# Designs tried in a protein design chat: VHH binders against q84jc2. Part 16

Target 1, 232 residues: q84jc2
Amino acid sequence: MSKMRNLVEEKFLEFYESWVIQLELYLHQLLIAHNNNTMSETELRHLISKLTTHHKAYYTAKWAAIREDVLAFFGSVWLNPLENACSWLTGWKPSMVFRMVDRLRKSRVVLVEAQVKKLEELRVKTKFDEQKIEREMERYQVAMADRKMVELARLGCHVGGESVMVVEAAVRGLSMGLEKMVKAADCVRLKTLKGILDILTPPQCVEFLAAAATFQVQLRRWGNRRHYVTHS

## First folded at step 1 (VHH)

Design b3q (framework vhh_7z1x_3)
Fold by ESMFold2-Fast, scan of step 1:
Structure b3q (fold): chain B 232 residues (1-232), chain A 128 residues (1-128)
Amino acid sequence: as target 1 above (232 residues)
Amino acid sequence: QVQLVETGGGLVQPGGSLRLSCTASGFTFDDYGMNWVRQAPGKGLEWLSGISWNSGSISYADSVKGRFTISRDNAKNTLYLQMNSLQPDDTAVYFCAKVSYLGYRDFTSPYYYGMDVWGQGTQVTVSS
């Protein structure tokens, strides 16, 4: 049996393909801006605004979709196996973006001491928020292995009116818990991105966003290439 | 081996139109997004428009939005820029550009990125 795509998966697959294509076009603009030292601050801020709006559009679409089917985001059909393997709570791990920030230290536009301090403070705060969510995920996983949940899972093997309703209510509760957890993780992602962009100058923001977009596009290309080669 | 050749530039009156072409060779054209950029006398490069490999996504700089139209013909390995309502400020050398993404050399190596292929450019002069 092959895995069937539901309506949420089909709609988000179409959205995500378009979203990634537009991200690649923004990456082209970022690379041209990075190599153009005469671009005005206003022009750079406009480009940065387009990228931040693009990322916010992703989370707007994602939150609408997870309200309908949060499980579609665990092992997503619109992501290749490599992208899925690299996911932390249905997306990038927030602390990962500081690796891209570290690349700015090797760039032509270097970070000043005050920025390094603020970025380190943000990194610590991001790791704290990340660990809090990881503890919540651990509690969720323990609750799934709890005697009560195991008993409810067994009841699901005996389809009947009353037992079916009890199991359905429990599954709905689990899905709502996952939705809240995913949204919490996405809030940390958005706060981390905003925090970085607030600390960086416009040329540094362009370089950071170009680095992040390059990683995302390349990860997808590597996964698609390997999947095609190994699976036909 | 990899080459981009721009044509179609020239002298035009304000309010006029020109169509630029960029012919690509030495790479699989339909695997890459393409861009138009320009450089006015004494200024740096200005990005104008980009188009994805399948024409499914198109973007424009605010300075040319509504006046310029980017398109491509993958069968002919050709990128186009239709320029309408030309203004004296549009006077520049116009380049088509392919952008390469240089990720990691391997999964643990530092990533980097760059713009790797430019054409020789075509001069557009808008004067009365």
Scores: ipSAE 0.000, ipTM 0.358, lowest interface PAE 12.7, mean pLDDT 80
Fold by OpenDDE, second read of step 2:
Structure b3q (fold): chain B 232 residues (1-232), chain A 128 residues (1-128)
Amino acid sequence: as target 1 above (232 residues)
Amino acid sequence: QVQLVETGGGLVQPGGSLRLSCTASGFTFDDYGMNWVRQAPGKGLEWLSGISWNSGSISYADSVKGRFTISRDNAKNTLYLQMNSLQPDDTAVYFCAKVSYLGYRDFTSPYYYGMDVWGQGTQVTVSS
């Protein structure tokens, strides 16, 4: 299950491990906040802000890393196969979070009509943005990948220094397009998250964030258990 | 009963040193990675360091790197944190935490599977 890693992968792996552990700590706080109805709105907002900042930090690091090697994120070595399988353009699919909100609504979260309306509007917008990105990605994969992949395949038949350089140049060209797609997707993620948090009350935000963090952490744990690796 | 108990906290002057201990019980200590976490007044939880089950992998947060040293004695079911060059901003409650599950993906990550058991914490106060 271990993969060979380049420098970008190694650095981001280290970052992500620390980031995830911090996420778990925040999850703990979110759960406490959720179970403790005595926390003030100010305290809740502070906690929400911390989580938001934490997520922003992730994308800051990600964007720095993708400038160096966006391909590292297509098959992220810091994720298990389950996490990767659930990935859409190197991250969570934005429209997925509405499922979480729906689940909360079916449980104990009561949304007012105005909130429901806003959420639906946001959902529609998010889906539209996703589809737009998917179409662009498809266009990229069909038009650009055909040309580049044929070239790469042809060049791959030759062993030599010059061929390697040409291949690298071709890969760089592909990477630029991919970087654009990834950034676009991340923007939709961030906008969607912000949109949801702007619609929900602080207590609801805490529940939502707790649910999201729980899902993320559990997905990681489930995947890790399924793909168990022992130290040697 | 699975339990972690931190000891060794106290009052220390800036620049001083302190060694924390965490004693584990109720589980096979040497099967799990361990971590140190702290919480300063008015602040959230901060991860400090992690160590794999066999001490083969160790990690530190940037905030404590070079000053803190994590170690463990599996024969004694004890986790340690040597803290040197302590500063007032190191004032916090310090917790040890157990990795949730058996197993590994990466040799460098003692906390890959998360943390599920926490101690009660020990107070560290750095003040003149």
Scores: ipSAE 0.017, ipTM 0.290, lowest interface PAE 8.0, mean pLDDT 85

Design c1 (framework vhh_7aqx_2)
Fold by ESMFold2-Fast, scan of step 1:
Structure c1 (fold): chain B 232 residues (1-232), chain A 125 residues (1-125)
Amino acid sequence: as target 1 above (232 residues)
Amino acid sequence: QVQLQESGGGLVQAGGSLRLSCTTSGRTFSSYAFSWFRQAPGEEREFVGAISWSGGSTDYADSVKGRFTISRDNAKNTFYLQMNSLKTEDTAVYYCAADLYGSGYYLDESEYDYWGQGTQVTVSS
């Protein structure tokens, strides 16, 4: 006989905790595949597909949640302070995954010239898309600080149907603007992730995904352990 | 700048097949991912299918999955939508779109660099 409250933060916290647990299970499978080199190409493609589907599920849930309350994703309660400090527009910065690609070892992962060229082209496109979004965010932040917002805040203190309608329209506009920007950033993330996976061979994909998942899981663990104080 | 031109639209009976083509201009065809969108009268434009710039990945809307196939021919600077087992609800204007170094995953319409003018597909009962 439980009553569920449809609070975006509470609902997404439950989703995210479950999603991270499953990511850790997939990371374990990726590390076994990477370290042992015993899987067939078909088996590797299946594992890569599971990770791709898992990330798609995250964005499906996120976009449903931001439709209800995009502000829940700025300073998220399901992320620890370290994870929040490392966020760019409610998630990982797309160009940073190329640092993980750069960590692929030549002795274990040989990137052919065609792959190097394609990865560089994708990196340039990704940085261009990031800069475009950053300019839009700057415009949004400037608009938030202008005198019109101050006037709207003042109007919100007065009684009247007309002032209420104007303030509500402005708040809806602000939320819609943030939703658009967050979805744009997430689209760049998905394009970057799938673009890299499309360029890499299955063994290279496994190594890349293992590195990315390891970083994400370790960042969460480091941030969560900040409360462990040892007197010495 | 890339210019996109659709062809292959027309009238077809339910259960029939059509192949749409989108021909692109310029030397950069192999660097673009491509998508098909459609818009029925009075409806919003919706995603149909996508193919990555490398051709290694495809994605489809649930409503067309198993019936439609997207493909590309870099030698002809053309990409295609093969539509099988057509239904009356597939009636729409079909648009092709291009995305530089795109992954072939579904994107918001605002993420596409170039769009075609559209081609009408009418499926009769």
Scores: ipSAE 0.013, ipTM 0.418, lowest interface PAE 7.4, mean pLDDT 81

Design c1b (framework vhh_7aqx_2)
Fold by ESMFold2-Fast, scan of step 1:
Structure c1b (fold): chain B 232 residues (1-232), chain A 124 residues (1-124)
Amino acid sequence: as target 1 above (232 residues)
Amino acid sequence: QVQLQESGGGLVQAGGSLRLSCTTSGRTFSSYAFSWFRQAPGEEREFVGAISWSGGSTDYADSVKGRFTISRDNAKNTFYLQMNSLKTEDTAVYYCAAEFSYYGLTDYSAYDYWGQGTQVTVSS
């Protein structure tokens, strides 16, 4: 199992590094599109599709990895300490993206009243879904102190033999609980992203995706620069 | 774009069973969550049951819980509604539906998919 944990971490690290490099390339294309008013709606939709496919690839790889070892995502080796400090249940906090959407109100193409209303409804729904997950996480933490868990911990301290199998089954149960919680959080992220892109026009989608990608890329660079400066 | 086609509807006597099938167009079947709805004459569409994209979770309306079972077969791009212990109140047109998933983010024109409906009539 420890060998499989290291393999999961190594595979996802390799995947994530490539994924970020491709994100930077897409960001370059988004910035060109945002500054260039000559692109057709069809061309903009194609670029938006590339970004959404890229995010789909991330969650496909992540869910395959957490099926094998969800704990790898709580002690993530592919993220720097700054990225980890900004993480909520192994990823970005869904409601955070609405701060980026607020910048669109000052955009060259202003949000119309109908879009503002739909975005506010989505923001409220997203916050509700976040709070539901946070309550589930609190229940999970409380359950760790439950009588049955305490008794399993005592068994682990006193006897290695037959008790090892019972403790191992309990640990697998805990990991399955975390996997469900991480997938629930990812589902909220994807619904929030899809919801925003459905409300926005193609030029607004490009601007939003450029802002999101810029933040992700810069956060990684800021964290990596601190590490480099400390060791230089 | 995903297309949905229901089959398996028909006339059955109370206490009998029917299996409805919903066949989809494709390659993205495993990325969609699926649901069944029904509509009796003069009534609104009612939720019947749902199955998650992973198949790991199912949900049912209280009126059918314990009698109906939803399942999916990713290899056949088909999902099912097994209806047991049918009652006259189960008489309705049954619709299958596909909800957007993370894969839906790549195709904004196809947010919501519905089948054409299949009639189920339960006689006493």
Scores: ipSAE 0.000, ipTM 0.132, lowest interface PAE 14.2, mean pLDDT 78

Design c1c (framework vhh_7aqx_2)
Fold by ESMFold2-Fast, scan of step 1:
Structure c1c (fold): chain B 232 residues (1-232), chain A 125 residues (1-125)
Amino acid sequence: as target 1 above (232 residues)
Amino acid sequence: QVQLQESGGGLVQAGGSLRLSCTTSGRTFSSYAFSWFRQAPGEEREFVGAISWSGGSTDYADSVKGRFTISRDNAKNTFYLQMNSLKTEDTAVYYCAAGDYLLYSTESPSEYDYWGQGTQVTVSS
């Protein structure tokens, strides 16, 4: 398992470094589009599609990796400590993106009433989905604290090959439970992102995606700046 | 915006095979997760099989597992359902479906953004 875990971490680190470099390039394009107003609607839609595809590529790689070793995503080696501290179930908290959406209400291109209503409906749905996952996480943590702790304590009193077998089966069960929860959280993230992009006009989508990418890139830079030495 | 069009349906005898195709028109075919559903008269839509938008995972209903295979060809903007060892119970209208933000397809019809018009498959005894 340790060799499989190291392989997963190594492969995803390589992927993530390239993915972030490309995100910064897309952010530059988004900022140009936002500031210059020179792009056609077709060009804006193409740029939005590139960002959407880029985020989907991340989740495709992530889901392949968590199938092999979900624990690699709890305290990830490809993220700095600040990025890890800001994670909710291995990624961004879905409801936080509505803070970025609220920024659009102060934009020169004002949201129309119909958009405001749809965004509020989406916000409520997203928070509801978030709470469902949080309840499942609480159940998982309680099960670990009450049942697994008792079982591990009993196994600690029984020295032999039987204890190793039972522990291995239990660890597999725990990993499968975490994988399902991470996938559920990622589905909420993607549905929330899709919902916002479906409601917004192309210029508003560009502004939203620029804000989101700026926050992600800036958070990484802040965390890296506080740690003058990188440990690979 | 994505449009889906099924083809390959028809009449086949029990134990026979059919291949259904679903051709899509849209800007990012490779970004969609695809599923097949079927509906017999008077019944609700039943999940048949799914393929993730990466193509890295497939899922099947227990009733068709081992007999049906789903695949995709991104170069042709098409995905397929290969149906082998057909039974009379497989008789239904078959629908292809696409979900833009589904990494793994779900068994719930409500989770899909786009639907084809359906193609009839009739399996005779």
Scores: ipSAE 0.006, ipTM 0.283, lowest interface PAE 10.5, mean pLDDT 80

Design c1d (framework vhh_7aqx_2)
Fold by ESMFold2-Fast, scan of step 1:
Structure c1d (fold): chain B 232 residues (1-232), chain A 125 residues (1-125)
Amino acid sequence: as target 1 above (232 residues)
Amino acid sequence: QVQLQESGGGLVQAGGSLRLSCTTSGRTFSSYAFSWFRQAPGEEREFVGAISWSGGSTDYADSVKGRFTISRDNAKNTFYLQMNSLKTEDTAVYYCAAEPFYDSLYTTPDAYDYWGQGTQVTVSS
């Protein structure tokens, strides 16, 4: 099992590093589109499509990997400690994107009343879905503790071999439960992303995606350079 | 991993109807959004229609809107493309495609990782 976990980690590390390099290239294209304001709506939609396809590729690879070893995504070796500290259920917290949209509005993105109303409806729904997952995680943690207590109680009895089966069942249950919750969280992420992109105009989508990619890239760079700033 | 298999293709006269089926196997990824694409000889693969994982939303290419209907039957692990008022221009190999757990943001073939082998639809004049 340990050997399979190491293989999953190695494969996803290789994938993720390549994926981030491509994200940086797309960020460059988004910044050119934003700063020069020279692209047609068709060209902007094509660029937005490249970014959404890129994010789809991430989740496709992630879900294949978590099927094999979901625990690799809790304290991931391909993420630095700062990236890991800022994650919520193995990724970004869905409600955070609305704070980013609000910040973009303050910096010069003008939204019409219909967009504001749809964004507020999406915000409420996203927060509701997020809280449902948080309650499910709490229930899972309680169930995990209960299973461990049952196992420990069984260790006091003179029934050898059964304790091994109980441990294996508990570990399998833990992994399957976490996989379902991670996929549920990723579904909320993807629905939130799609919802925002459906509400925004193509130029506004470019600004949003540029801000999101910039934050992701900078967070990674800050975390990778932490030994330069953590001197006492 | 999901595997896809098309059926229901064949020869039909213009103005006729056909129903394509796509049967899925692989229980690990049962919550999929499904799409149909088609490819005529010498042309690129183009989007035809899509249905969300929930079945609550559908999307169609403008060329088929009002004539084609996509639907799913989760009990049978099958989804369908009902094609009405067929035109000679609809002649193509039809492919079913799947993406996991979300509504598609994309109408491009490169967005889909799971594909069937294709089924030929020929519409005679």
Scores: ipSAE 0.000, ipTM 0.166, lowest interface PAE 12.7, mean pLDDT 79

Design c1e (framework vhh_7aqx_2)
Fold by ESMFold2-Fast, scan of step 1:
Structure c1e (fold): chain B 232 residues (1-232), chain A 124 residues (1-124)
Amino acid sequence: as target 1 above (232 residues)
Amino acid sequence: QVQLQESGGGLVQAGGSLRLSCTTSGRTFSSYAFSWFRQAPGEEREFVGAISWSGGSTDYADSVKGRFTISRDNAKNTFYLQMNSLKTEDTAVYYCAASEDYYLIGTSSEYDYWGQGTQVTVSS
């Protein structure tokens, strides 16, 4: 299982590095689009589609990887310590993106009342979905400390076919529980992202996506900056 | 590729119950989010309920909350809509839908695959 975990980590590290480089290229295009008032709605929608496809590609790769080793995504080797410290269940906390939305209210393209109402409804729903997942995580942690699980952990110290099989089944169950929880969190992320993009106009979508990508790229740069002191 | 087929529609009296089934063909049933929509004569297609790919999340239209329950059975490649305390306003063609996006979605344009529909008629 260690060897398979190392392979999963190696493959996803290579994937993630390429994915971030492409995100930076898309961010550059988003910033040009935002600062340049000559792009048509069709061109803006095409750019937004490229970003949504890029994010979907990330979750497709992530879910394939967590099927093999979900623990690789807790304290990931492809993320620096700052990125890992800012993670909520292996990724960004869905409700935090509404901070990016708050910036749109101060932009030149003002949100209309109908959009503000829909965004607030989405914010409330997103926070509710986060709370559900946090309760599941609490239940998972309690199950780990359950008397029966403690007894199985003690039994695992003894050599024997039947006891080994029972312990292995319990560990597999716990791993599958984590996988489902991570996927549930990712589903809230995707639903929140899609919900915001469905409410916003194309210019507002570009501004929102640029803010989100800027934050993600900048967080990576800040975390890596400590190593530049050694290299410079 | 996924094909969806509804069954279980029919005539029922107000206050009665009915269970709709949607059977899917394909290799990745557990990877789809599923929902039910309905369309009354002369109306737009309306969201009824949804269940996530994991089965861990369900969502319902306000008009059916507490009366309808959506569930899935991965072993049978089938998902269900249990309709209780039926009202004449529930009369519609019911459609099952599937999405490859793995998350709950509430608009008809977001679903990739649709069934042909099954008629539910609630008499007074």
Scores: ipSAE 0.000, ipTM 0.157, lowest interface PAE 13.3, mean pLDDT 79

Design c1f (framework vhh_7aqx_2)
Fold by ESMFold2-Fast, scan of step 1:
Structure c1f (fold): chain B 232 residues (1-232), chain A 125 residues (1-125)
Amino acid sequence: as target 1 above (232 residues)
Amino acid sequence: QVQLQESGGGLVQAGGSLRLSCTTSGRTFSSYAFSWFRQAPGEEREFVGAISWSGGSTDYADSVKGRFTISRDNAKNTFYLQMNSLKTEDTAVYYCATDFGYSLEYYDSTGYDYWGQGTQVTVSS
């Protein structure tokens, strides 16, 4: 129902705008902490906790929303075209965060050999989990193009309650499959984030989270400015 | 390293109350968020509720909201699930779990690192 889908999109748009504003405030705090090496370990852990809780809030809201309308997350109205173009299964691509970890290796804080080994093990595992999901998505796309969907598309051109109900059942099935895949992808994202933060020291976690938040905020700003210029 | 142990399960009549406890050993209790999951025979593990490391936020599955309450006691390294107005459909093995050390919690059971062994709750009509 289009009115219910519009409501889900409107509610999540409002949530996401507020969530990004709070992310920018946390990024400011992370940058202060990064530049001011006088913060205690307890203070750094508290700041890291705020960021992880903030990400928890995002996935809590997202999973509630996809339960109602997963298709809203494909070509999301709360994301600009650049953000949408950079999305992998409705969010960030897990393996790409290791590029942010590589930035850490050039920072003032040096990773010890044990951390490097654990990060490489995590990278390999993340890549395998990511590829498994990509294979499942490929199978899903093949299923969408199979003879049943072609026949349902043909039936949708005819007037009749039977054809409408058959098409609605097929769309519901597709949505449920997408919801399962999005949750699986989000699980890999959360496990990857948790894994990195568990390996890093609190100062290194601040550097990592600052880099990740900076990328996310700047990508949004770049995309928004491009849109403004082209539609002024 | 972190070990979780449930207690307090048992048989109770519909409309009754039961309190589950989960005691932890290993890492500092106050550093962890905690969750309860349940699994009925032939079903997948279902999220029940969660409490943040600070105790400042709680979350519940819609099916138990208003009936179940999660709390924690950092001095005793224990967290609780107070179950009120129990229904026959609450019959399951209840598991305690801990997620991300800084307060992130997963509603997907596959996201949890540490699990208890489970405690049986049976609600009779």
Scores: ipSAE 0.000, ipTM 0.173, lowest interface PAE 13.8, mean pLDDT 79

Design c1g (framework vhh_7aqx_2)
Fold by ESMFold2-Fast, scan of step 1:
Structure c1g (fold): chain B 232 residues (1-232), chain A 125 residues (1-125)
Amino acid sequence: as target 1 above (232 residues)
Amino acid sequence: QVQLQESGGGLVQAGGSLRLSCTTSGRTFSSYAFSWFRQAPGEEREFVGAISWSGGSTDYADSVKGRFTISRDNAKNTFYLQMNSLKTEDTAVYYCAAGYEDLFYSYSEPGYDYWGQGTQVTVSS
């Protein structure tokens, strides 16, 4: 029941460890495809589809888990402290992927002007969606201290029995609001990912996905290998 | 708060037509995107088609494009899948789904908060 790690956290930790191992296997396939440049367009599309399906599996599992306990995703036990420090609303910040796209401009396969224009349009749209979510999160944090919550806190300081049902209903409402906000952020992530993949050619998609997966895997490794620094 | 119920499934001959309906009981009908998914025996659930919250945008899987049409009727709290030129490979359990206000999530199950129970469509040769 009341434990340091609940059932949702245990289940998702097990899922996430397996998911990351599979991501590393896909990363090796992406690097081989990128370095050798001998695969057909059909073969590249199949590889891109595997990565897309893998990311969708993550969000399927995540959304099932946050329905049960959204708070498990704030300061997640399956992420190391460095990964948690780099999180924006329980995941990667959508606009950051455009920094990876910018590196593609100097790759072996250059972006044509039409792609550059579409990517800039997508970047602007992503920033607008991101800012909307940030304002909603700010409103959520302010609402935690507004009159409704202050009154509920006062009720909680009185005899327990009469206020229990009202407090539980309010807490469920807050959790549902936070769940919707996290799902909205995840929708921006998925929309940004789809948008980029729709604009890029299959070889460029492979390069982009390889860069993204490399960063994710390396960030995890860096955090896991961190040494405590002291001034003694 | 939203409940979804499919109707209109059944047995139909190849080349025929069938109209599926999905009725909602929730107050969020106008704020959600709606989609149809299908699942054939032994296969994963796949996207079929979606309509935006505004009704101004629709999207379809390549396998059904030009044959299937999705539409919504806000006055009846119902959305539809009109299936024309049916093929035996269209045989599946069809599910309706409702979720966030943007069409991108129509390609993935995590974008949908509410699901129907499913309705069987069988296309005979």
Scores: ipSAE 0.000, ipTM 0.191, lowest interface PAE 12.6, mean pLDDT 79

Design c1h (framework vhh_7aqx_2)
Fold by ESMFold2-Fast, scan of step 1:
Structure c1h (fold): chain B 232 residues (1-232), chain A 124 residues (1-124)
Amino acid sequence: as target 1 above (232 residues)
Amino acid sequence: QVQLQESGGGLVQAGGSLRLSCTTSGRTFSSYAFSWFRQAPGEEREFVGAISWSGGSTDYADSVKGRFTISRDNAKNTFYLQMNSLKTEDTAVYYCAADETYLYFSGDSQYDYWGQGTQVTVSS
């Protein structure tokens, strides 16, 4: 649709608004835990688990939605323009989270040498995985301009059931390619997040998750304020 | 979700060629990344080569670059390792592996599914 949201977009918008509200509640809990340092290791691990489960729930819902309409995630209607501008393959760029990790080196809970080494290894691996996906995306974009796609685009100029069917089949094939690429990017995101959390202590995990959630929530607030002000 | 079975192993003379096949069962062959690993007697399992879900990316261990080629055939639910210019050092049990994350990794602990292995013996 040119000017209307489809059913997938409407459902995911409703899901995402609820998901962000819950993220803000978890952020509040993370900030309390970080500032007061009164929680036991068991309580911290439980809070970290809630955040991890919350992020997994997002990807579960996302992957169900992209099976129906992957293009809804390129320029998402549930994200404001600033959030969309900061997206890399329909989400956060995995290597960006290491900027949050770098702040832990300056915090009261100092990283030990072994953790710094493991985080650097993970950073290098994450960047390598990103570059592989970027090469796949480049190949996908080039393939869209090959002889077969140019021929199909030309056929689209002829209105008829036969040519419409052939073009629709080609577009479906392209969408399936994008779905696999988006899932690949999301898997790098999840593996990067898990890798960081596996290396960090529970107090460091809380600080990292609080920093990440703060940035995500604040980016949304900045974008919403701008959108509100500029929408005359 | 996927099950893997290797075939094509055997005895070959140094300088010869073999093609290993890994046949997959399961619904989502086209969405998996695939890799080959090998394990020589008394050694750790080592990465050999990988192919992405799209077939657009391949990667190889330095020891096999230029000699081995990995490919996939989505119509047959099979992926291959073409081994040329075989050396006695290539003697190992070869394992195929699949990753649900649509990306390949050189670390063996990062793969979700494994075949049972096929023996390749290169004689001088």
Scores: ipSAE 0.000, ipTM 0.156, lowest interface PAE 12.3, mean pLDDT 80

